# VHH binders against Jacalin-related lectin 10 (JAL10), part 30

Target 1, 292 residues: Jacalin-related lectin 10 (JAL10), of Arabidopsis thaliana (Mouse-ear cress) (q8gwi7)
Amino acid sequence: QKLDAIGGKGGKQWDDGADHDNVAKVYIRGGLEGIQYIKFDYVKDGKTIDASIHGVSGSGFTQTFEIDYQNSEYIVSVDGYYDKSGTMQALEFKTNLKTSEVIGYPKGTTKFSLGGVNGKMVIGFHGSAGKVLNSIGAYLTTAPPTKSQLVGGLTGGEPWDDGSNYDGVKKISVTYISTLIRSINVDYEKDGQVVTRYHGMKNGDTEEFVIDYPNEYLISVEGTYNILPDDNVLVIRSLIFKTSKGRISPTYGFVSGTKFVLESQGNAIVGFYGRDGGAFDAIGVYFSPIPS
Short names: E, the ipSAE of ESMFold2; O, the ipSAE of OpenDDE; V2, 0.75 times the mean of E and O plus 0.25 times the DockQ between their complexes.

## First folded at step 18 (VHH; framework vhh_8pnl_2)

Design j1 (from n6 with R106T; at its last look DockQ between E and O 0.73; V2 from the best seeds 0.70)
Fold by OpenDDE, look of step 18:
Structure j1 (fold): chain B 292 residues (1-292), chain A 120 residues (1-120)
Amino acid sequence: as target 1 above (292 residues)
Amino acid sequence: QGQLVESGGGLVQPGGSLRLSCADAGFTFDKYAMAWYRQAPGKERELVAFIYSGGSTEYADFVKGRFTISRDNAKSTLYLQMNSLKPEDTAMYYCARGEKDYYGYTMDVWGQGTRVTVSA
């Protein structure tokens, strides 16, 4: 998706393209007369690509903004300020994790916002520049899911991973006995079809929690984990699920030990991973932005 | 193969105490896990306290140190000492016995229950 450039009409057109996986670093040289140039390091196939500067190097200051692309950070939007002459005066970058400082001098200028589309990330920029940066546009793509931490027994059992290539969760079936969780079955939505994944032992009491996808999203997994005294293994003991509509599941299992919460504001759970080995040892999730 | 028989329930005021008993006549506890469950009106049955075959004990979070599960093997009796009782502890309390099932225990023998009512 290409977003039109915002700002003045002056300068020559530049276009870094959309053939990137992420943005790694932003370079901005600013001055009292405006942003002198902007430069981006992009990410492609796990490597950084050095792009050309857009504008000119003057006697201003250089400020950088680093994006931790290796830890699933990405730019979601850019706020800017340009004056009546169409010169960019300041820029501010927002990622899914943090916000940059306002780079430049936002003095008596028109403010704009570029991007900010739910579920999207910036993978490239275009615009115009001459002696100063005149305009800036962006290329968007679907933001990738982010992987949560794994909680529970981190070394026991066998690892499993459903991945994140699902549109949402439609139903979770939890099997539990006495003091522990035994298994989860997850019904995913993928391209209009239901895909079911099974993890753990299926013998025991089973309860279902249905999510009204796409009108409702799974947004939180809570629970407890604790050592089983007889076996001296750390396992998941209880689970609770929450949805975007404020629905809370019953407590499945036995509330005992250390509490955990897997939740990311503005995101839905779209996949699970974990460990199991007779008992349900550990659980993690994939987060994806909720579409708007 | 024994039958579980609960006793000790009753009406108590908030802050009061009760001691529940579960008789499992002639049964050896050493091989099995024992547990206390409760079910309040309109709510699902929930695990309150658990004693593993090895003697270790676990308690639901809401217990908060107020209850103590114990067993007397010589008498084939399970106990639940309940102190600092609250109105929300009002429920039918059930005793259960279970066998090892891979990791964890499946409770397969249940008592008829004893009613606990906490009210001012």
Scores: ipSAE 0.731, ipTM 0.905, lowest interface PAE 0.6, mean pLDDT 95
Fold by ESMFold2, look of step 18:
Structure j1 (fold): chain B 292 residues (1-292), chain A 120 residues (1-120)
Amino acid sequence: as target 1 above (292 residues)
Amino acid sequence: QGQLVESGGGLVQPGGSLRLSCADAGFTFDKYAMAWYRQAPGKERELVAFIYSGGSTEYADFVKGRFTISRDNAKSTLYLQMNSLKPEDTAMYYCARGEKDYYGYTMDVWGQGTRVTVSA
């Protein structure tokens, strides 16, 4: 999705395009006469791509803003400040993790916001520039999934990770006994097909929780973890699931110990990871924005 | 009539006490985990209290502080001391035992149950 440039009418058009995975770094040279130039380093297939300088160098010094793209940071929006002459005077970048300083001098200017669309990230910029930056626009794409913290026994069992490359969760089957969770079996949807992943042991009572994907989304995994007596291991003791339609599963297993909630407002769960090894030691999830 | 035999149920007023017993005629009682479950009319069977082979205990939240599970391995007997009884404790109470299964215990042997009625 291409967002039209906002700002002043002057300068020559420039366009870095949208064929990027992320933005790695922003370079801004500002002075009392406005933003003199802007430059973006982009990411494509794990490599940094240096784009052109837009504008000209002059009095002042260059400020930079780095995006930790390797740890799932991305730009969500830009606030801009331009004056009546059509000169961009200040910019402020917001990521999913932090907000930059205001770069430049915003007093006496018109403020605008570029982006800020739920579930979207900026992967490219365009605009107009001459002796100064006049306007700026953006290219948006769907933001990648984010990984929750892992809860439960963090040292027992062996790690597993289904990843996040699924469209959604269609069904969770939980196998449990009176005192602990034995396993989960997750039916994901990927490109119209069901992909099943199984984690843990099969002995116990099995219950299914069916989700009416894509009309309904899994949004929450809750439960408890505690030391399991005699075995003396910290494991998941109970699980409960919640959906976007307000449905709540039965509580599986036995409520004991520390409560946890894995949920992120506006997001669905699209993948699981965890640890198991005779018991179901730990669980974590991947969140992805719920479609419009 | 199973290998586990419960006793001690009955009628009691709110605030009263009962002690349930469960005798296990089998050998190797000390290797089993033992538990009390209950089932009220129209409800599913639910775990009340669990005592592990090593003697550790766990309780459902709805009975914590009021009930005490214990075992006497020499007598092959499981107990449930029920104090401060409430009308909602009215149910059939079942004794169960389970064998170790890698982690945790699978409850495979059940008694016939003893009735507890708590009425005003």
Scores: ipSAE 0.647, ipTM 0.860, lowest interface PAE 1.2, mean pLDDT 89
ESMFold2 (binder alone), look of step 18: mean pLDDT 81; pTM 0.820

Design j2 (from n6 with R106H; at its last look DockQ between E and O 0.55; V2 from the best seeds 0.66)
Fold by OpenDDE, look of step 18:
Structure j2 (fold): chain B 292 residues (1-292), chain A 120 residues (1-120)
Amino acid sequence: as target 1 above (292 residues)
Amino acid sequence: QGQLVESGGGLVQPGGSLRLSCADAGFTFDKYAMAWYRQAPGKERELVAFIYSGGSTEYADFVKGRFTISRDNAKSTLYLQMNSLKPEDTAMYYCARGEKDYYGYHMDVWGQGTRVTVSA
């Protein structure tokens, strides 16, 4: 998706393209007369690509903004300020994790916002520049899922990972017995088909929590984990699920021990990973932006 | 195969105490795990307190030191001492017995329940 450039009409057109996986670093040289140039380091196939500067290098200051692309950070939007002459005066970058400082001088300028599309990330920029940066546009793509922390017993059992290549969760079946969780079965939606993944032992009481995908999304997994006193193993003891419609599942299992919450604002759970070994040892999730 | 029979329920004021009993006539507790469950109106049954076959005890977080599960093997009786009772503790309380199944216990014998009502 190409977003039109915002700002003035002066300068020459530049276009870094959309053939990137992420943005790694932003370089901005600012001055009293406006932003002199902007430069981006992009990511392609796990490597950084050094792009050309857009504008000119003059007297001023250079400020950089680093994106931790290796830890699934990505630019979501860019806010900017340009004056009546069409000169870009200041920029501010927002990622899924943090916000940059306002780079430049925003006084007396027109404010704009570029991007901010739910579920999208910036993978390239275009615009115009001459002696100063005049305009800036962006290329968007679907933001990748992010992996949560793993909670529970981190060393027991065997690891499993469903991955994040699903469109959503349609149903969760939880099997539990007395004081612990034994298994979860997850029905995923993938390209209009249901894919079921099974993890753990199925002996015990099984209950289902149905989610009305695509009208409803799983957004939160809560629960408790604690050491089984006789076996001295750390395992998941209880689970609770929440949806985008405010529905809350019953409490499955035994509420005992350390509480955990796996939730990410604006995102849905699209996959699970964890550990199991007779008991359900650990649980983690993949988050993906909820489509707008 | 003994039958579990609960007793000791009743009406108490907030902050009050009750002691529930569960008689399991003729059964040796050493081999089995015992538990107290409760079910409030309109809510799911939930595990309150658990005593493992080895004697270890575990409690739901909402108990927070207010309840004590114990057993008298000589009398074949399970107890739940409930102190500092709250209105939200109002429920039917059930005793259960189970055997170990891997790391967990399958509760296969249940009592008829005893009603606990906490109200001012």
Scores: ipSAE 0.793, ipTM 0.941, lowest interface PAE 0.5, mean pLDDT 95
Fold by ESMFold2, look of step 18:
Structure j2 (fold): chain B 292 residues (1-292), chain A 120 residues (1-120)
Amino acid sequence: as target 1 above (292 residues)
Amino acid sequence: QGQLVESGGGLVQPGGSLRLSCADAGFTFDKYAMAWYRQAPGKERELVAFIYSGGSTEYADFVKGRFTISRDNAKSTLYLQMNSLKPEDTAMYYCARGEKDYYGYHMDVWGQGTRVTVSA
């Protein structure tokens, strides 16, 4: 999605395009008349791309803002400040993790916000510039899912990973016996279809927890893990699921040992990963922003 | 319908005690895990206490500190000492035994139950 440039009139149009995976670094040079130029380093296919300077180099000091793209940081919005002459006087960048300093001199200006769309990230910029930066616009794309920590027995069983390429979770079926979790069966929605993934052993008692997707989202997986007596293995012992409507599943399995909670504010669970073998050893999830 | 026979249930006042017993007519009592479950009217059956073949014990959160599970392998008998009984402990109590099933134990033999009523 292309957001129209905001700011003053004037200058020559420029456009870095949208063919990028992320923004790596922002360079802003202030000067005698305001923001003299802006430059973005982009990320494409794991490599940084050194894009063009927009504006002119002159007197002043270049400030930079780095985006830790390798650790899932991305720009969500930019606040801009332009004056009556059509000059961009200050910018402030916000990511999902932090906010930059205000770069430049915002007093006596008109403030605007660019972006800030739930679940979206900035992957490109465009605008106008001449002797100064006059206006700035952005390209948005869907922000990638994030991966939780893995909890439970981290060395037992074999790893599995459903990935995060699902729209949401429609149903979780848990198979358990009196002392441990045997398996989960997850019904995902993908492009209007149900995709089912099964992990673990099928012997035991099976209970279902149905989620009214897309009117309701899975937001939390909680439970316990502990050493299983006689077998002496660290495994998931119990599970509880919670939804965006405040619904809470029964406790599946047997509460024993260390409590865990896998949840992230503003996000739904859209995928699972873990470890299983003769028991259900470990569990982790993928989070994706809940649509506004 | 199994080889397990529970006894020791009855009517008791709040704060009172009962000892449940479960006799196993099987041949290899010491290789089994054993457990007590309960079912109140209109409720699902729930695990109360579990004793593993190796002697380790685990208890549901609602009964910890009040109940003690134990076994006497020589007598092929499982026990549940129930102290500080509350009205919410009123239920049919079942013993169960199970053999190892890869990891954990499959509880496949059940008694007919003994009733515990905590009132007045």
Scores: ipSAE 0.608, ipTM 0.840, lowest interface PAE 1.4, mean pLDDT 89
ESMFold2 (binder alone), look of step 18: mean pLDDT 84; pTM 0.848

Design j3 (from n6 with Y102F; at its last look DockQ between E and O 0.56; V2 from the best seeds 0.65)
Fold by OpenDDE, look of step 18:
Structure j3 (fold): chain B 292 residues (1-292), chain A 120 residues (1-120)
Amino acid sequence: as target 1 above (292 residues)
Amino acid sequence: QGQLVESGGGLVQPGGSLRLSCADAGFTFDKYAMAWYRQAPGKERELVAFIYSGGSTEYADFVKGRFTISRDNAKSTLYLQMNSLKPEDTAMYYCARGEKDFYGYRMDVWGQGTRVTVSA
C-alpha cells in the first residue's frame, strides 16, 4: 500500500521503494531552516540496506532513531510539521513499541500524520527534497505477528509451537484435571479453512470456548502457574480467555499460584506455543494487529 | 467404596467461621487425594482446597489463608475449617475423593454437598 506524500510540492521526487522487510534506522539532519535531509536504513532478508540521503547535508544537527527490527519493532506512523513554504520542519516516528523525540523544530507549522493504519507497518518511504526535505510518503505492508513471553514451567516437558501463520482463533478446547491444565486444542482459521492443533494429554474434563471469528478475536490469555507439591514441577494451573467483544471464558482449572496475563493492546492472538509433558507446563502466544 | 457425606454448613455472618466435615466411612485416605469444591448460584464449580495423597495441601488464591483443609485418617473424615468468611463464599460445598492419574488426580467420588451462606 502506497500512502501519498504529505508536505510541500517543491524539490525533486525520491522513492526508496517498497521492496523491504522493515526499517532499521532513521537519520535526520535538521536545522533552523527545516529538515535538511532524511535517510533510512532498510532491512531486506535479514540484512541492513544503506539507502541514499534525501536532501542536502548542511550545517544542522543529525539525529537518529533506531528501530529494533530484530525484536519485531516496526514503524507504525510518522507525524510531521511543515511550514507555509512547504519545508518539512520536524518529524516524529512511532513504532509499535515506542515513540521518537520530535526531531526538528515544530514551530508555526502545519501538522500531519502519515500512516497509523491498524495492522500495517512501514517498509519504505518516498517524497520530495531539494535543499530541504519537502514531503514524505510511505509504503505499508501487513505487520508481522509478535511473540509473547513464555510463562510457566520453562524447562519441563517438550516444546511445541503452532506458529503465527493463522488468521485467527475460532475455538479453544481446554482439558484439565483437579489441580492442573492438561492440554489445549486450538482451532485456527487459515485461508478460510479450519486447522486444529493439539497439545498435551486429553484425559480429563474438556470444555470449549468458541470465538466468533472474524467478528470476534481472542485478545487475552490469563491464568496461573504453580509448582505441583508432590512432583516438584512448575505447570499451568488455570486459564481464562478474553475476546475483543468483552466476553470472558469460564475459569478452567485451579486458580493457584502466580498470575499471568498475555495481552497486547490492539492485537489479537493468532497462535500458541508452549511446553507440555504430561501436564501442561508453559504457554505463550503470537499477537497480530486486529484488522480495521 | 465408601460414600462421602458432608456436614457443617449453615448460615453465618461475615467474618464468622464454619467447620465442614466430610465422612468417608471405612475408607483409607492414604492412597487417595481429597478435595473441597464449591459452587455458587450461577457460577461454575471451583476447587477450593486440595490435599494430596502424600499429605501436601493446596488452596485456591481466593482462600488467602482463611481456610484449612485437613483429614483424620483414624476417623476417615475430611475437614475444611473456614475462617473470616465473606458473602462471596456463599455456595454449596462438595467433598470429593480421587485417585492419582499421572500428575493430577481424577476425582471420582462426590458428596451430596452442604450449603454455606454468609450474610449479614
Scores: ipSAE 0.783, ipTM 0.936, lowest interface PAE 0.5, mean pLDDT 94
Fold by ESMFold2, look of step 18:
Structure j3 (fold): chain B 292 residues (1-292), chain A 120 residues (1-120)
Amino acid sequence: as target 1 above (292 residues)
Amino acid sequence: QGQLVESGGGLVQPGGSLRLSCADAGFTFDKYAMAWYRQAPGKERELVAFIYSGGSTEYADFVKGRFTISRDNAKSTLYLQMNSLKPEDTAMYYCARGEKDFYGYRMDVWGQGTRVTVSA
């Protein structure tokens, strides 16, 4: 949750707190004498919150680093570099999408990493500063799930979305009637309860793939999509599921056309979305970091 | 009312060929999808080859160009040419017919099967 400040002794304590949803922007002035100041704009309830400058404010140019919080970007870690005099000399910010330039001069310093905890994001900072930034600490929270791309027929059928507010997937059932997938049925776990979501037509032959959550996680959905002959619609033609224990389901449906893989290293699948309408047109997933 | 009747099965050595036939005595053949399925001892029935009403064909990966599905609509007959047979192809082979069910085809009419045995 609260990571202690790391760096040099000295300066005045500052604390932006943890009552934020995200970080929107970082303002830094670095130089040969060290990081002169740092400032963070935070996000709360969709609005930016302007915080105080920490360090010395003066004439000159400030480097900035923007976080695209509206598109699920967030800070995962900060590398810091401080010297024997207790001065922060350089900083580097990493998000789930990109890495900042190294701001300042890291030569001859002690490097540390702040954050980088699997499944966590930074929502606040604290530290100490006087004429320069002396130390920096962070507040972490659980990172939100991320949404995969949608694969398959993107114009047919009607959209559906189970969301990502589930603990994990316990079972997937696939229904088909020959070469056509008709539906999926997903059993999620939420707070010790099974929550079932059904998408598509119910008639056909059904096969099940059971996952031993929480000892085992669903990590991959693979398959194919192609035009369904005679119907002339682009749909999901086959599905394969894989788990964290290396288990692989049978191939459901009938392999045809373009292969797809929905998988993200270090993540489990915690939700599904897609399109269906007489056929099973398209599929996508939500990823959430696997807890340690 | 019509039932499907398979024929052409038998005993063949590895590398050999067989031609299966499936006659449909009573229906307009060209409006249906047709398919061959197989069931090996102790296994579930699996789709081998599918021919759509419009004439398009699709094959299971395990046949990989060794089998050819075809139909003669005038004779109401479905065929499966099976070449380069392997011991793994040993199974009961069933033909099936399906009508359109919104999207895709529901295979509602089945034959009794013809046995194929691939063994030295």
Scores: ipSAE 0.583, ipTM 0.825, lowest interface PAE 1.5, mean pLDDT 89
ESMFold2 (binder alone), look of step 18: mean pLDDT 83; pTM 0.843

Design j4 (from n6 with F27S; at its last look DockQ between E and O 0.64; V2 from the best seeds 0.70)
Fold by OpenDDE, look of step 18:
Parts: structure tokens; C-alpha cells; sequence
Structure j4 (fold): chain B 292 residues (1-292), chain A 120 residues (1-120)
């Protein structure tokens, strides 16, 4: 998706393209006369790519903004100010994790926001520049899912990972017995089809929590984990699920031990990973932005 | 197989105490894990306290040290000492017996329940 450039109409057109996986670093040289140039380091196939500067190097200051692309950080939007002459005066970058300082002098007469589309990330920029940066546009792509921490027994059992290549969760079936969780079965939506993944032992009481995808999204997994006293193993003891519509599942299992919450504001759970070995040892999730 | 019979329920004021008993008519009481469950009106049944066959005990977080599960194998009786009772503890309390099933215990014998009401 290409977003039109915002700002003045002066200068020459530049276009870094959309053939990137992420943005790694932003370089801005600013001055009292406006932003002199902007430069980006992009990411392609796990490596950084150096791009050309857009503008000119003057006697201003250089400020950089680093994006931790290796930890699934990405730019979601760019705010800025430009003056009546169409000169970009200041820019502010927002990622899924943090916000940059306002780079430059926010003395422009016009404020704008570029991007901010739910479920999208910036993978390239275009615009115009001459002696100063005149305009800036962006290329968007679907933002990748982010992986939560793994909670529970981190070394017991065997690891499993459903991945994040699903559109949503349609149903969760939890099997539990007395003091612990035994298994979780997840029905995923993928390209209009249901894909079911099974993890753990099947014996025990099984309860289902149905989610009205795509009208409703799974957004939170809560629960407890604790050491089984006789076996001396750390396992998941209880689970609770929450949806985007404010629905809360029943409590499955035994509420005992350390509490955990896997939730990310504005995101839905689209996949699970964990560990199991007779008992359900550990649980983690993949988050993806909820489409607007 | 055996039959479980709860007793000791009743009406108490907040902050009060009750001691529930569960008599097991079975002859192999000491081989089983025992548990107390409760079910409040409109809520799901939840595990309150668990005592393993080996004697280890576990409690739900909401117990917070207020309850004590114990057993007398000679009498084939399970107990739940409930102190500092709260209105939210109002429920039907059930005892259950179970046997080891790999990891965890399958509770397969249940009592009829005894009603606990905490109200001012």
C-alpha cells in the first residue's frame, strides 16, 4: 500500500521503494531552516540496506532513531510539521513499541500524520527533496505478529509451536483434571478454513470457548502456574480467556500459584506455542494487530 | 467404591468459622486424594482445597490461608476448617475422592454437598 506524500510540492521526487522487510534506522539532519535531509536504513532478508540521503547535508544537527527490527519493532506512523513554503520542519516517528523525540523544530504551520493504519507497518518511504526535505510518503505492508513471553514451566516437557500464520482463533478447547491443565486444542481460521491444533493429553474434562471470528477476537490469555508438590514440576494450573467484545471465559482448572496475563493492547491472539509433557507445562501466544 | 457424606455446613456471620467434614464409607481412604469443591449460585464449580494421598496440600488463591484441609485416615474422614469467612464464600461445598491418573488426579466419587451461607 502506497500512502501519498504529505508536505510541500517543491524539490525532486525520491523513492526508496517498498521492497523491504522493515526499517532499521532513520537519519535526520535538521536546522532552523528546516529538515535538510532524511535517510533510512532498511532491512531486507535479515540484513540492513543503506539508502541514499534525500536532501542536502548542511550545517545543522543530525539525529537518529533506531528501530529494533530484530525484536519485531516497526514504524507504524510518522507525524510532522511543515511550513507555508512547503519545507518540512520536524518529524516524529512512532513504532509499535515507542515514540521518537520530535526531530527538528516543530514550528510549521501544518501538522500531519502519515500512516497509523491498524495492522500495517512502514517498509519504505518516498517524497520530495531539494535543499530541504519537502514531502514524505510511505509504503505499508501487513505488520508481522509478535511473540509473547513463554510462561510456566520453561524447561519441562516438549516444546511446540503452532506459529502465527493464522487469521484468528475460532475456538479453544481446554482439558483439565483436578489441579492442572492437561491440554489445549485451538481451532484457527486460515484463509476461510478451520485448522485445528492439539497439544497435551486428552484425558480429563474438556470445555470449549467459542469466539465469533471475524466479529470477535481473542485478546487475552490469563491463568496461573505452580509446582506440583509430589512431582516437583512447574505446570499451568488454570486458564482464562478474554475477547475483544469483553467476553470472559470460565476459569478452567485450578487457580493456584503465580498469576500471568498475556495481552497486548490493540492486538489479537493469532497463534499459540508452549510446552507439554503429560501436564501442560508452559504457554505463549502470538499477537497481531486487530484489523480496523 | 464408597460413598461420601458431607456435614458441618450452616449459616455464619462474616468473619466466622465453620468446620466441614466428609465421611468416606470406603475401606481404602488413605490411598486416595481428597478435595473440597464449591459452587456458588450462578457460578461454576471450583476447586477450593486439595490433599494428595501422600499428604501434600494445595489451596486456591482465594483461600489466602483462611482454610485448612486435613484428613484422618483412621476415621476415613476429610475436613475443611474455614476461618475468616466472607459473603463470597457462600456456596454448596462438595467433597470428592480421586485416584492418580498420570499427572493429576481424577475425582470420581462425590458427596451430596453441604451448604455454607455467610451473611450478616
Amino acid sequence: as target 1 above (292 residues)
Amino acid sequence: QGQLVESGGGLVQPGGSLRLSCADAGSTFDKYAMAWYRQAPGKERELVAFIYSGGSTEYADFVKGRFTISRDNAKSTLYLQMNSLKPEDTAMYYCARGEKDYYGYRMDVWGQGTRVTVSA
Scores: ipSAE 0.794, ipTM 0.942, lowest interface PAE 0.5, mean pLDDT 95
Fold by ESMFold2, look of step 18:
Structure j4 (fold): chain B 292 residues (1-292), chain A 120 residues (1-120)
Amino acid sequence: as target 1 above (292 residues)
Amino acid sequence: QGQLVESGGGLVQPGGSLRLSCADAGSTFDKYAMAWYRQAPGKERELVAFIYSGGSTEYADFVKGRFTISRDNAKSTLYLQMNSLKPEDTAMYYCARGEKDYYGYRMDVWGQGTRVTVSA
């Protein structure tokens, strides 16, 4: 998907295209009269592509913004600031993980936002530039599922991974005893079929949390982890789930130790991974953008 | 064969104290984890305090330092010292014990309960 360039109408058109997997780095040269040039390093098949400078170099120095593409960071939007002469005066890049500094001087300008389409990421840019950057546009694609950090006991038990190739979560069953989580059982939907994955021990009290997929999405997994007394192992002690409709599960297990929250704005949880052994050691999730 | 018998419940004013006891006639008391649970009218049973076989203790957040669980293995007795009592502490209080079940303890022996009422 191509977003039209926004800004001033001057300068010569440029177009980096959309044949990229991600953006690796942004280079911006500021000057006395506005943004003088912009350059993007792109990613294609694990390799960095060195793209052309758009604009001209003058006095000043180049500022950079790196995207940690190897850890699932990507650009979601760009705020731009152009003046009445058609000169881009400032830019600000936003990723799924962070926001850049405002690069340049936005005072006395018209602000716009490029991108910010739910479930989309920027993979290319186009625009116009002459002695300065005049306008900027973008190419969007569907953002891939992303993997949360793993929380809990990171060395105990054995790893497991359901993957992210599911449409959504329909039900979570949690088995627990007084002071720890024993297992989870997840019912996923895949192509209209229920796929069930089970992790942990079957003995304990089992509670179900039903999600009205696709009218409702699982969006948050929260809980605690702590050393389990007598056993002296670091494990998940409690879990709580939240949905897109504001529903909150009971707290399963027993609140003890370090709190964690696995959630990501605009995303649903579509998969789980973790560690399990004699206890339920660790949990992580996969996020996927909620459909527009 | 273990039977658990709670005692020490009663009527108390807000801000007051009670000490609950739970006698365990079973052998090997020191190998069990022990706990206090409560159930208020119209509510689900909830864990109040837990004492592990090794002596470590854990408390529900609503305790907020007001209650202390302890055990006397020589007397095979579990205690709950309840201070700064509030009306919301009104409930039936149950003693429970459990044996090791892989990791953690499965609470499978329960007392009949002792009533605590906190009212002016």
Scores: ipSAE 0.641, ipTM 0.862, lowest interface PAE 1.2, mean pLDDT 90
ESMFold2 (binder alone), look of step 18: mean pLDDT 84; pTM 0.845

